# Designs tried in a protein design chat: VH-VL binders against Lon protease homolog 4, chloroplastic/mitochondrial (LON4). Part 12

Target 1, 223 residues: Lon protease homolog 4, chloroplastic/mitochondrial (LON4), of Arabidopsis thaliana (Mouse-ear cress) (q9m9l7r79to301)
Amino acid sequence: VIALPLPHKPLIPGFYMPIYVKDPKVLAALQESRRQQAPYAGAFLLKDDASSDSSSSSETENILEKLKGKELINRIHEVGTLAQISSIQGEQVILIGHRQLRITEMVSESEDPLTVKVDHLKDKPYDKDDDVIKATYFQVMSTLRDVLKTTSLWRDHVRTYTQACSLHIWHCLRHIGEFNYPKLADFGAGISGANKHQNQGVLEELDVHKRLELTLELVKKEV

## First folded at step 1 (VH-VL)

Design xa4 (from xa1 with heavy chain S102F G103W Y104S E105G W106Y Y107E; framework fv_alextatug)
Fold by ESMFold2-Fast, scan of step 1:
Structure xa4 (fold): chain C 223 residues (1-223), chain A 123 residues (1-123), chain B 110 residues (1-110)
Amino acid sequence: as target 1 above (223 residues)
Amino acid sequence: EVQLVESGGALVKPGGSLRLSCAASGFTFSNAWMSWVRQAPGKGLEWVGRIKSKTDGGTTDYAAPVKGRFTISRDDSKSTLYLQMNSLKTEDTAVYYCTTDFWSGYEYYMDVWGKGTTVTVSS
Amino acid sequence: QSVLTQPPSASGTPGQRVTISCSGSSSNIGSNYVSWYQQLPGTAPKLLIYSNNQRPSGVPDRFSGSKSGTSASLAISGLRSEDEADYYCAAWDDSLSGPVFGGGTKLTVL
């Protein structure tokens, strides 16, 4: 899949994200992918640059056009998200997150665009009837209900979720109640306002109970 | 904002049939799970059955006393829930409420309730 | 008959704290979350508590729920005359594959 670097935050499964692709070769490759009915890419968060004094969003955006091939693969997190290319309008590309990916190797013979082989990641098996995991799931759900009722997050952040709620907050609350454990953990992290490192940690955690615990920490900060 | 209005309650004889309606407004009905709950005169609440949204399979579940006699259906184009009651018994005499339901696999509760419609089964 | 057991009545005076119990089994309260409903005289039931101890918007914090083992409790602090109502507990029952209700408790404010 084409590897797309994300400068500001990881793409969480279920969410959509606008990105701006200024590299004409990368943009052309994405347009060709959509034309050929294969509208997917990998979206990977940029690592903090220890050697370049980092890391305002403006400076990060300036270096994106310089990162190619092996330099790019060394600057992105290994775990990312399978992204559906929903639309392309000029330089703006809308991505929809589907599931976690891990880069296994670089495939591209040329430096533009970076193409990687990936493994599709699967959550570790879990017992959905385990009382401890069920209790953690309940705590996440309960905290999210409080957050969504008391903040504007349901209007602002939930609208970026692919299975968007109606205008009524009650519909949003019932919609998330249908989520399985992994999906609730991802959703809660995505709307929590967490920083990029915290969200990347959630994305990388394949143990469902531990991922729910990480999400619980993030959503508790919003109450 | 969210409102449920039941109608169709009547006096019917044992063995008869009756269809109840529940008109929904103020929310996206097509995405809602809905149930019927009844209350016999001077008695407590008794769950009758439920129907899931069509996106969740549109399946129905019924309490043992009504299974095989009652059928729950929905018309999303009209934002209306129905309860078709056949082979009515005197024990079916009750106020019938429609509800919007929440279920997540670990809990179940009736969120919003209508005001009820009265069914009397008597000779 | 109801599957969950509640006392048929409870009473208190204004300002008092009253508690209403709800007893079940491992297939219902023991393995699932409890909700509570308030039914004022002549009206439809209203959701009062869900997920054992959570309040919907508009329910004052003097209403609280708890659960221990196969039993649940509804506590009403600062009792007011407008709290006079029937109160019902409910939980999903794994054996019956459906929700079950308590028999209801008539709360009288003396």
Scores: ipSAE 0.000, ipTM 0.431, lowest interface PAE 17.0, mean pLDDT 81

Design xa5 (framework fv_alextatug)
Fold by ESMFold2-Fast, scan of step 1:
Structure xa5 (fold): chain C 223 residues (1-223), chain A 124 residues (1-124), chain B 110 residues (1-110)
Amino acid sequence: as target 1 above (223 residues)
Amino acid sequence: EVQLVESGGALVKPGGSLRLSCAASGFTFSNAWMSWVRQAPGKGLEWVGRIKSKTDGGTTDYAAPVKGRFTISRDDSKSTLYLQMNSLKTEDTAVYYCTTGYDILTGDYYMDVWGKGTTVTVSS
Amino acid sequence: QSVLTQPPSASGTPGQRVTISCSGSSSNIGSNYVSWYQQLPGTAPKLLIYSNNQRPSGVPDRFSGSKSGTSASLAISGLRSEDEADYYCAAWDDSLSGPVFGGGTKLTVL
């Protein structure tokens, strides 16, 4: 799978993300991949120092354009997201996140663009009727309802992946009310004001109850 | 209730200018991709152009017949879409519809919600 | 002139199934999603089908869409008098960098 570095934030499953691909070889490979029945790539957040802010930087973006092969793989997080290549318009590529991936090995250092072998990660089994997990799910849902009713900042600042949340609050509430536990955890994290490290932590957490707890902490900060 | 209301249609002379407005309500306008589609009397539908949300780049695209003459803009604070029409030709005579639509999950672009339209007549 | 080709007219009787075709090329229908619009006399168009075969809320399941290669079809089963309308297909065209519409099909329910 082609490895695409993300400079500012990880791609959360169920969300879309516009990226700008300036490398002609990478762009051409993505265009060719899109012609296939299932055009996919891997999207991986760039590593940075613990003291680094999550704010965007033109210097970081310039460095990103020059990263290739072994240098690139050493600069990205091991866990990322299977991204569907939804559309390509010039240099802009729209990615849709589907599920978590873990890089296992680099296919070839000398070959451009960087391609990696990945394991498709699955959520650890959970009992949807477990009272503790169910209680956490309901707390996340209740907190999200409060966030959605009391503030519109998340709508303007963090683009949601569903048209229902753009149309009206009641359509959004009905739509998310049907989410399973993993999907609600991902949705809540994605619409929260979480920094890239917090969102990467959510992405890496395969225990559904722990992921719901991480998401709950993130959305509580918005109330 | 999601609704779009066009206004500004009028009778204008060839070479003249006209500005159309589209007032949006019932949804978060700032997140929406907006488009203009026209229909000449007794003819089919013809796409005029679109404008993306600011978060998706805020860029505009135009059909060849209007490129360079028409300009699409938006005012998110007023939930209003505009179409500035310059150097009008008799071929621009049509009902102009404001539309919204874009499926972010698939990247598909289509016209989900339509207004009732506003009539522009270009005649001497 | 329309870029996508539709028959100018189609007809059926109540209860029948009618199909409206839409033909394009590799740069439009062949590589992009197809949407369909219904326009009742004197009204604005209404979205009937999007993303080849998806129905928006409120559109009955007797309307269905399909796509094969560079062609698409709209099928209307259980025809009713209120289905009498103009039907348009549309798809993004890569070569024109914009969506293109079919010429429209006037459906008459006899």
Scores: ipSAE 0.000, ipTM 0.466, lowest interface PAE 12.2, mean pLDDT 82

Design xa7 (framework fv_alextatug)
Fold by ESMFold2-Fast, scan of step 1:
Structure xa7 (fold): chain C 223 residues (1-223), chain A 126 residues (1-126), chain B 110 residues (1-110)
Amino acid sequence: as target 1 above (223 residues)
Amino acid sequence: EVQLVESGGALVKPGGSLRLSCAASGFTFSNAWMSWVRQAPGKGLEWVGRIKSKTDGGTTDYAAPVKGRFTISRDDSKSTLYLQMNSLKTEDTAVYYCTTEYTWGSGDTYYYMDVWGKGTTVTVSS
Amino acid sequence: QSVLTQPPSASGTPGQRVTISCSGSSSNIGSNYVSWYQQLPGTAPKLLIYSNNQRPSGVPDRFSGSKSGTSASLAISGLRSEDEADYYCAAWDDSLSGPVFGGGTKLTVL
């Protein structure tokens, strides 16, 4: 898949993310992918290097324009998200996150744009009838409801989550009641005020109970 | 600010009828599930019934003591909930509260009543 | 008559810890989450605890809830005179297809 670097935050499964692709070669490759009805790419968060203390968006975008092939693969996190290319309008590309994936190797013949081979990641098996995991799941659900009611900032973030939540907050509240444990953990992390490293940690955690616990810590901070 | 204001409470004779109203403000009423809860003088709380949002089917549910006599309806254009009470009995004497309901998913496992109005008093007596 | 059983009264002195019990059955508390409501004299009920143990914004951490099997309890620590009120538990009842309430507990602070 084409590897799309994300400068500011990871793409969490279920969420929409607008990105701006200024490189005409990358844009052409994404348009061709959509034309062939294979509208998927990999979305990977940029690593901070040991000397990185820059908060500049223009400096980050300049780095993305210069990084190609092996240099780029060394600067992105290994775990990312399978992204559906929902629309392309000029330089704006709308991505929809589907599932976690891990880069296995670079395709040597496709360095511009960077193309990688990936494994699709699966959650570790868990017992959904385990009372401890159920309790954690319920605490996340309960805390999310409280945050959504008391904090207007989170309401806008929730409305960017998949079709159900983009429609309206009340439809979103009904919809998330049907979420399985992994989906709820991802949703909670995605709407929280978590920084990019915390959200990347949630994305990388394949143990469902641990992922719910990480998400619970993030959403509890918002109450 | 989310607010519910009940009105329409009155003294009514047994066998009579009365309609209560609940005016909602500060939230999107059309998306909310709404209920009525009553409290007889010096007694505890008793659920009367509920109405779901139109997007969730607009269905109603009633407690056994009022089923067939009371009807809950809503007018989303006016952000108003109604309780039509027919064949009133002395046992219906109570303060009537409207509330917003909350639940996640199906089966009402996580059910609770979030926002409450101040109540309106209904007295059924000759 | 209430479906859930609460003691009719409870009392304590300022600073004390008080607990209020709520007993039900498998069709209500045993299968569904518990909420608690506080009713100050002459006022409407207010949501105090939802989902067994969660507090809405504005409710002090002195209030806590718990559930075990078919019973629940509300604990009030650091009791204050402002806590004098009637307290009600509630849960959805699968057999009745509606929420059921406890009979209420009148808490006196003296």
Scores: ipSAE 0.000, ipTM 0.445, lowest interface PAE 16.4, mean pLDDT 82

Design xa8 (framework fv_alextatug)
Fold by ESMFold2-Fast, scan of step 1:
Structure xa8 (fold): chain C 223 residues (1-223), chain A 124 residues (1-124), chain B 110 residues (1-110)
Amino acid sequence: as target 1 above (223 residues)
Amino acid sequence: EVQLVESGGALVKPGGSLRLSCAASGFTFSNAWMSWVRQAPGKGLEWVGRIKSKTDGGTTDYAAPVKGRFTISRDDSKSTLYLQMNSLKTEDTAVYYCTTKYLRSGSYYYMDVWGKGTTVTVSS
Amino acid sequence: QSVLTQPPSASGTPGQRVTISCSGSSSNIGSNYVSWYQQLPGTAPKLLIYSNNQRPSGVPDRFSGSKSGTSASLAISGLRSEDEADYYCAAWDDSLSGPVFGGGTKLTVL
């Protein structure tokens, strides 16, 4: 798959993300992917420049246009998200996240755009009836209900996540009540005010109980 | 400069035990997936096992001939990989190499860096 | 016994092109990328080719890799005396959940 670098935050499964693709080669490759009815790419968060001076957000936008091939693969997180290419209008591309991916290999050092082989990641097995995990799930659910009822800040955010959430808060609350454990963890993290490193940590966590605990920390900060 | 240095190889009698070490330098060891590969005298390469980074679960995998007898562990504070070998057999006689893919979060798709190897001889 | 099959030996004269084959199955070469390693006498193996056909920095373009179906090949053009070594192919094996190696090919430069 084509590897798309994300400068500001990771793509969480279930969420929509608009990106702006200025590189005509990358844009053409995404358009071709859609024509062939294989409308998927990998979306990977860009690593901070940890070995040198820290960059501002305007500098990260500049760097994205210059990173190619092997240099790009070394500057993105290995765990990302399978992104469906929902629409392309000019330079704007709308992605929808589906599931976690891990980069296994670079197809070629000279490819432009960067193309990688990926593993589709699955959550570690868990016991739905485990009392501790179940308690954490209900704490996440309870905290999310409070956030969604008390503040309007995330209403536009949640509206684009699922069709049910675009209608009325009652329909949204009923809909999320049916989420399984991993989906609730992802949803909570995605609507929280978490920074990119916190959301990347949630994305990388394949242990469902641990992921729910990470999400609980994030959503509790919103209350 | 990325470098791996194995040590601990010795002559051991069948049924004995031995621990090998691999000292890593020039990269962030804690982020790397590490493997052991061996080569019997005059024979080809054989994968022994691997250990993932702690962020990827720190889990181990072993080739069938060594499973249950060998244990791979790591000490990230010392940038050192270990291979504990128990119930040694004559067919374990080989040069043991440690290898890595030193990228941050681990997939093991090729052996990027190799050490010089350490020799283990199991003989009565 | 090695899982991937290579000829035990190959030979050529300086300047010649030689090819080393590597045969596997759908669970290894057929589904996964192939890497190649060069082992000079008395030394550790060195990565020569990865991802079927890619060369690391420092590997001359005389070395090239290819893959078709369940088989892979290493080609060495403009053969030199310093190319005399053992060559190993490797690939991840889905059924074994680990990498597997070929038996190795001893290349002699005549």
Scores: ipSAE 0.000, ipTM 0.430, lowest interface PAE 15.1, mean pLDDT 80

Design xb1 (framework fv_alextatug)
Fold by ESMFold2-Fast, scan of step 1:
Structure xb1 (fold): chain C 223 residues (1-223), chain A 124 residues (1-124), chain B 110 residues (1-110)
Amino acid sequence: as target 1 above (223 residues)
Amino acid sequence: EVQLVESGGALVKPGGSLRLSCAASGFTFSDAWMSWVRQAPGKGLEWVGRIKSYTDGGTTDYAAPVKGRFTISRDDSKSTLYLQMNSLKTEDTAVYYCTTDYYDSSGYYYMDVWGKGTTVTVSS
Amino acid sequence: QSVLTQPPSASGTPGQRVTISCSGSSSNIGNNYVSWYQQLPGTAPKLLIYDNNKRPSGVPDRFSGSKSGTSASLAISGLRSEDEADYYCGTWDSSLSAYVFGGGTKLTVL
């Protein structure tokens, strides 16, 4: 799959993310993927600078335009997200996150765009009826309901979710009540105020109970 | 909650064709890999083939005895799995089960949930 | 094709421990996780063990699995009359690009 670098945050499964693709070769490759009815790419968070934990968005965006091939693969996290290419309008590409991916090797070598082989990651098996996991799930659910009821600041984050979470918070609350354990963990992390490293940690955690615990820590911070 | 219901089993003459269906409910069908497994009367289980989710490539794999004669397909809008069987032989006589599969890159691959099966008899 | 070898039958008395073996090669059991399936008379198979030794919800802890090299084993402790069934091992075979089952073991509880 084509490897797309993300400068500011990882793509969480279930969320929309607009990106701007200025490289005409990359844009053409994404258009070709859609034409062949394989409208998917890999979306991978960009690693921080070796000596800097913060960069201006302008500097980060400038560096992305110059990274190619092996240099690019060294600057992205190996765990990312399978992204559906929902639309392309000029330079704007709308991505929809589906599944976690891990890069196994580079395919494109010295050609644009960077193409990688990936493993599709699945959650480790878990017992849905385990009382400890179930308790954590309900704590995440309860905390999310409290956050969503007590603050309107999360409305924009909720609106970028691909489910029918619209203007009506009670409709969205109903939908999250139907989420399975992995989906709830992902949703909670995606709407939390977590930084990119915390969200990347959630994305990388394949143990469902541990991922729910990580998400619980993130959403509890909002209450 | 997760349920798989096979249908379409019938008595068919050698050389004939038959299409089996498997109606799925209680899970996100479009995300699942699905398999067909058969069992001849009084014999053991034999894997027929599988189909991956479209997101994972939508590709199919088949056991050697059915390759070229059987085709597995899916309709995610209807949450239905299909097995198109052509050039049927008496050796294809079996109960056919559909399964929802678990898989990951760590080498996990197993048939998680099984339907009740539908009987196919190939006889003159 | 029967690529994995199981004994065709096994027997025990209530309360006894019974072990069912499953032998393969490096292309299947040697490199992949093993699952076990239980088929009660007249019913569809049911997943009993996955990932060599893990149990799905609802499977009693008296069922256990193990794997060593190119062989796997299913152990049933505290044998009960309702355990009378056919047991199948299964795994992916990398050389065949196919999932393969053992020939099955008919367990009789006396």
Scores: ipSAE 0.000, ipTM 0.419, lowest interface PAE 21.2, mean pLDDT 82

Design xb2 (framework fv_alextatug)
Fold by ESMFold2-Fast, scan of step 1:
Structure xb2 (fold): chain C 223 residues (1-223), chain A 122 residues (1-122), chain B 110 residues (1-110)
Amino acid sequence: as target 1 above (223 residues)
Amino acid sequence: EVQLVESGGALVKPGGSLRLSCAASGFTFSDAWMSWVRQAPGKGLEWVGRIKSYTDGGTTDYAAPVKGRFTISRDDSKSTLYLQMNSLKTEDTAVYYCTTESWYDFYYMDVWGKGTTVTVSS
Amino acid sequence: QSVLTQPPSASGTPGQRVTISCSGSSSNIGNNYVSWYQQLPGTAPKLLIYDNNKRPSGVPDRFSGSKSGTSASLAISGLRSEDEADYYCGTWDSSLSAYVFGGGTKLTVL
């Protein structure tokens, strides 16, 4: 899959993310993927260097345009997200996060676009009837409901969620009651005020109970 | 003012059928999740089932004792909720209330009607 | 056998504080918001408390709710003769995919 670097935050499954693709070779490859009815790419968070952590958005974007091939693969996290290419409008590409991916190897020695082989990651099996996991799940849900009702943080973050949460808060409150355990963990992380490294940690955690625990810590900070 | 008015309660023989209606006013019915709750004479409250708004999928859920016999439906153009009751048993004798679920949290019954009485007897 | 357990009766005298308990499990009270309903004799139930501890408009502050673990409580302070009624707790049960009520508590004001 084409490897798309993300400078500011990982793409969490279930969320929309607009990106601007200035590299005409990358943009052409994404357009060709949609034309061939294979509208997917991999989205991977950029690793921090000491200098890039202090850089402006313009500097970071310029650096991303410069990074090609092996240099780029060394600067992105190994775990990312299968991104559905929802739309392309000029240079703006809208991605929808689908599931976790792990880079296994670089396919091409050419500079751009970086193409990688990936494994599609699957959550570790868990017992839905385990009382401890169930308790953590419902603690996350209770905390999210409190956050969504008592703070305005939901306004910016839930706008990027793909279903039932963009119209009004009460649609979102009802909808999350029906989320399975992984989906609730991902949703909570995605709307939290977590930094990119904390959200990357959630994305990398395939143990559902541990992922719920990570999300619980993040959403509790919002109360 | 938010109001719910149930109708259709009657005396019915075991094995019979009956349809209850609930007329809603004073709120945007099409956005609301709606429920039926019943109460047998001298007994406690028992949730019968619910129907979600069209926007939230329009799906229904039922309590085990009525599953397969009762059907909940809605007509948003008329702001009316329905409960179709088939294969009625004497145990279905109760006052039937229609309720709204909360606007922001579906874990409570916000507004209640005054109820309509169904008696299933020989 | 109700899914949520309440005492069948409770009593108090005017001016006292009375508490009604509601016990459940992790699939209902432990993980979901609890509501309380008041049913005066011969009337339909009325929402008294929602989201564990919140009051709708028109419910006096003498009524309060709380939740701890898999149990919830309704407290009525300054008990009045008008409070004589049946009280029901209720919540969503995730394992049953159903809303469940307690068996009800008949409150008598002596």
Scores: ipSAE 0.000, ipTM 0.439, lowest interface PAE 13.6, mean pLDDT 82

Design xb3 (from xb1 with heavy chain Y102L Y103E D104Y Y108W; framework fv_alextatug)
Fold by ESMFold2-Fast, scan of step 1:
Structure xb3 (fold): chain C 223 residues (1-223), chain A 124 residues (1-124), chain B 110 residues (1-110)
Amino acid sequence: as target 1 above (223 residues)
Amino acid sequence: EVQLVESGGALVKPGGSLRLSCAASGFTFSDAWMSWVRQAPGKGLEWVGRIKSYTDGGTTDYAAPVKGRFTISRDDSKSTLYLQMNSLKTEDTAVYYCTTDLEYSSGWYYMDVWGKGTTVTVSS
Amino acid sequence: QSVLTQPPSASGTPGQRVTISCSGSSSNIGNNYVSWYQQLPGTAPKLLIYDNNKRPSGVPDRFSGSKSGTSASLAISGLRSEDEADYYCGTWDSSLSAYVFGGGTKLTVL
């Protein structure tokens, strides 16, 4: 798959993310993927770098335009997200996160855009009826309900979630009660005010109980 | 109960073509990565190739001996996996197994469930 | 030649412990998880071990797996006549972009 670098935040499964692709070769490759009924790419967070942590769009654009091939693969996290290319309008590309993936190797260092081979990542098995995991799940749910009722800022983040939360906050409050454990952990992390390192940690955690614990820490900061 | 049932195995002449099918039941087929593995008479296991779920890119990978001659495809509406074999050689004579990597497995790719296999014989 | 090297045969008596080795390289066992498969005579293979050392539901704890560097091992304790089978290790090979199996080990219970 084409490797798309993300400068500010990893793509969490279940969320929309608009990105801006200024490299015409990358943009052309994404458009070709859509034409061939294979509208997918890998989305990978850039490793910690003071420039990519800035809020300056010109600095992040400079980094994205200059990193190619081997330099790019050395500057991105190996765990990322399978991203569906939902739409392309000019330089704006809308991605939808599906599942975690891990880079196994470069396909070709000389290719532009960077293409990598990946492994699909799956959640480790867990016991849904385990009392400790269940308690953590309900703590995440109750904390999310309280934060979503009181914090207008998170309302905008909720709108980026692909399932049954784009219309009204009430739909989100009802629907999250029906989420399975991994989905609740991903949702909570994705709407939280977590920094990119914290969200990358959630994305990398395949143990469902540990992922719920990480998410709980992120959402508790707001109460 | 997770079940995989292969069919389509036959006697074919060298240079011929054959299409194998694998009917899946007992799990969400559209979420699973599917694979073909073969075993020549009296020999070991040889991975043929795999196909990812549509959400994971729907891409295929093939072992070197079959690349360019074999094509793996899937029909999620029928919960069926296919192996189209072209330009068959005597070396392709084997029992062909359909396998799946279930969604509830670990984060790494492996052959979780196997069918009983279907026999392909390539002979004059 | 198989990419992963296993001894072609192994043997033991009932109650004994036997170990089957599987040797690879950094592109396969060194960087990826190892699985083991059991093939009883006349049957399809069955997953015996995954993620180096985990057992699927229904596999007795007599079977255990381990991995060190570029090598993996399957250990069978309390050997029984029912364990007479072919055993295969397997893993993803990143350099080949393919799943690779060992050549198989025929276990004979004497």
Scores: ipSAE 0.000, ipTM 0.415, lowest interface PAE 19.8, mean pLDDT 82

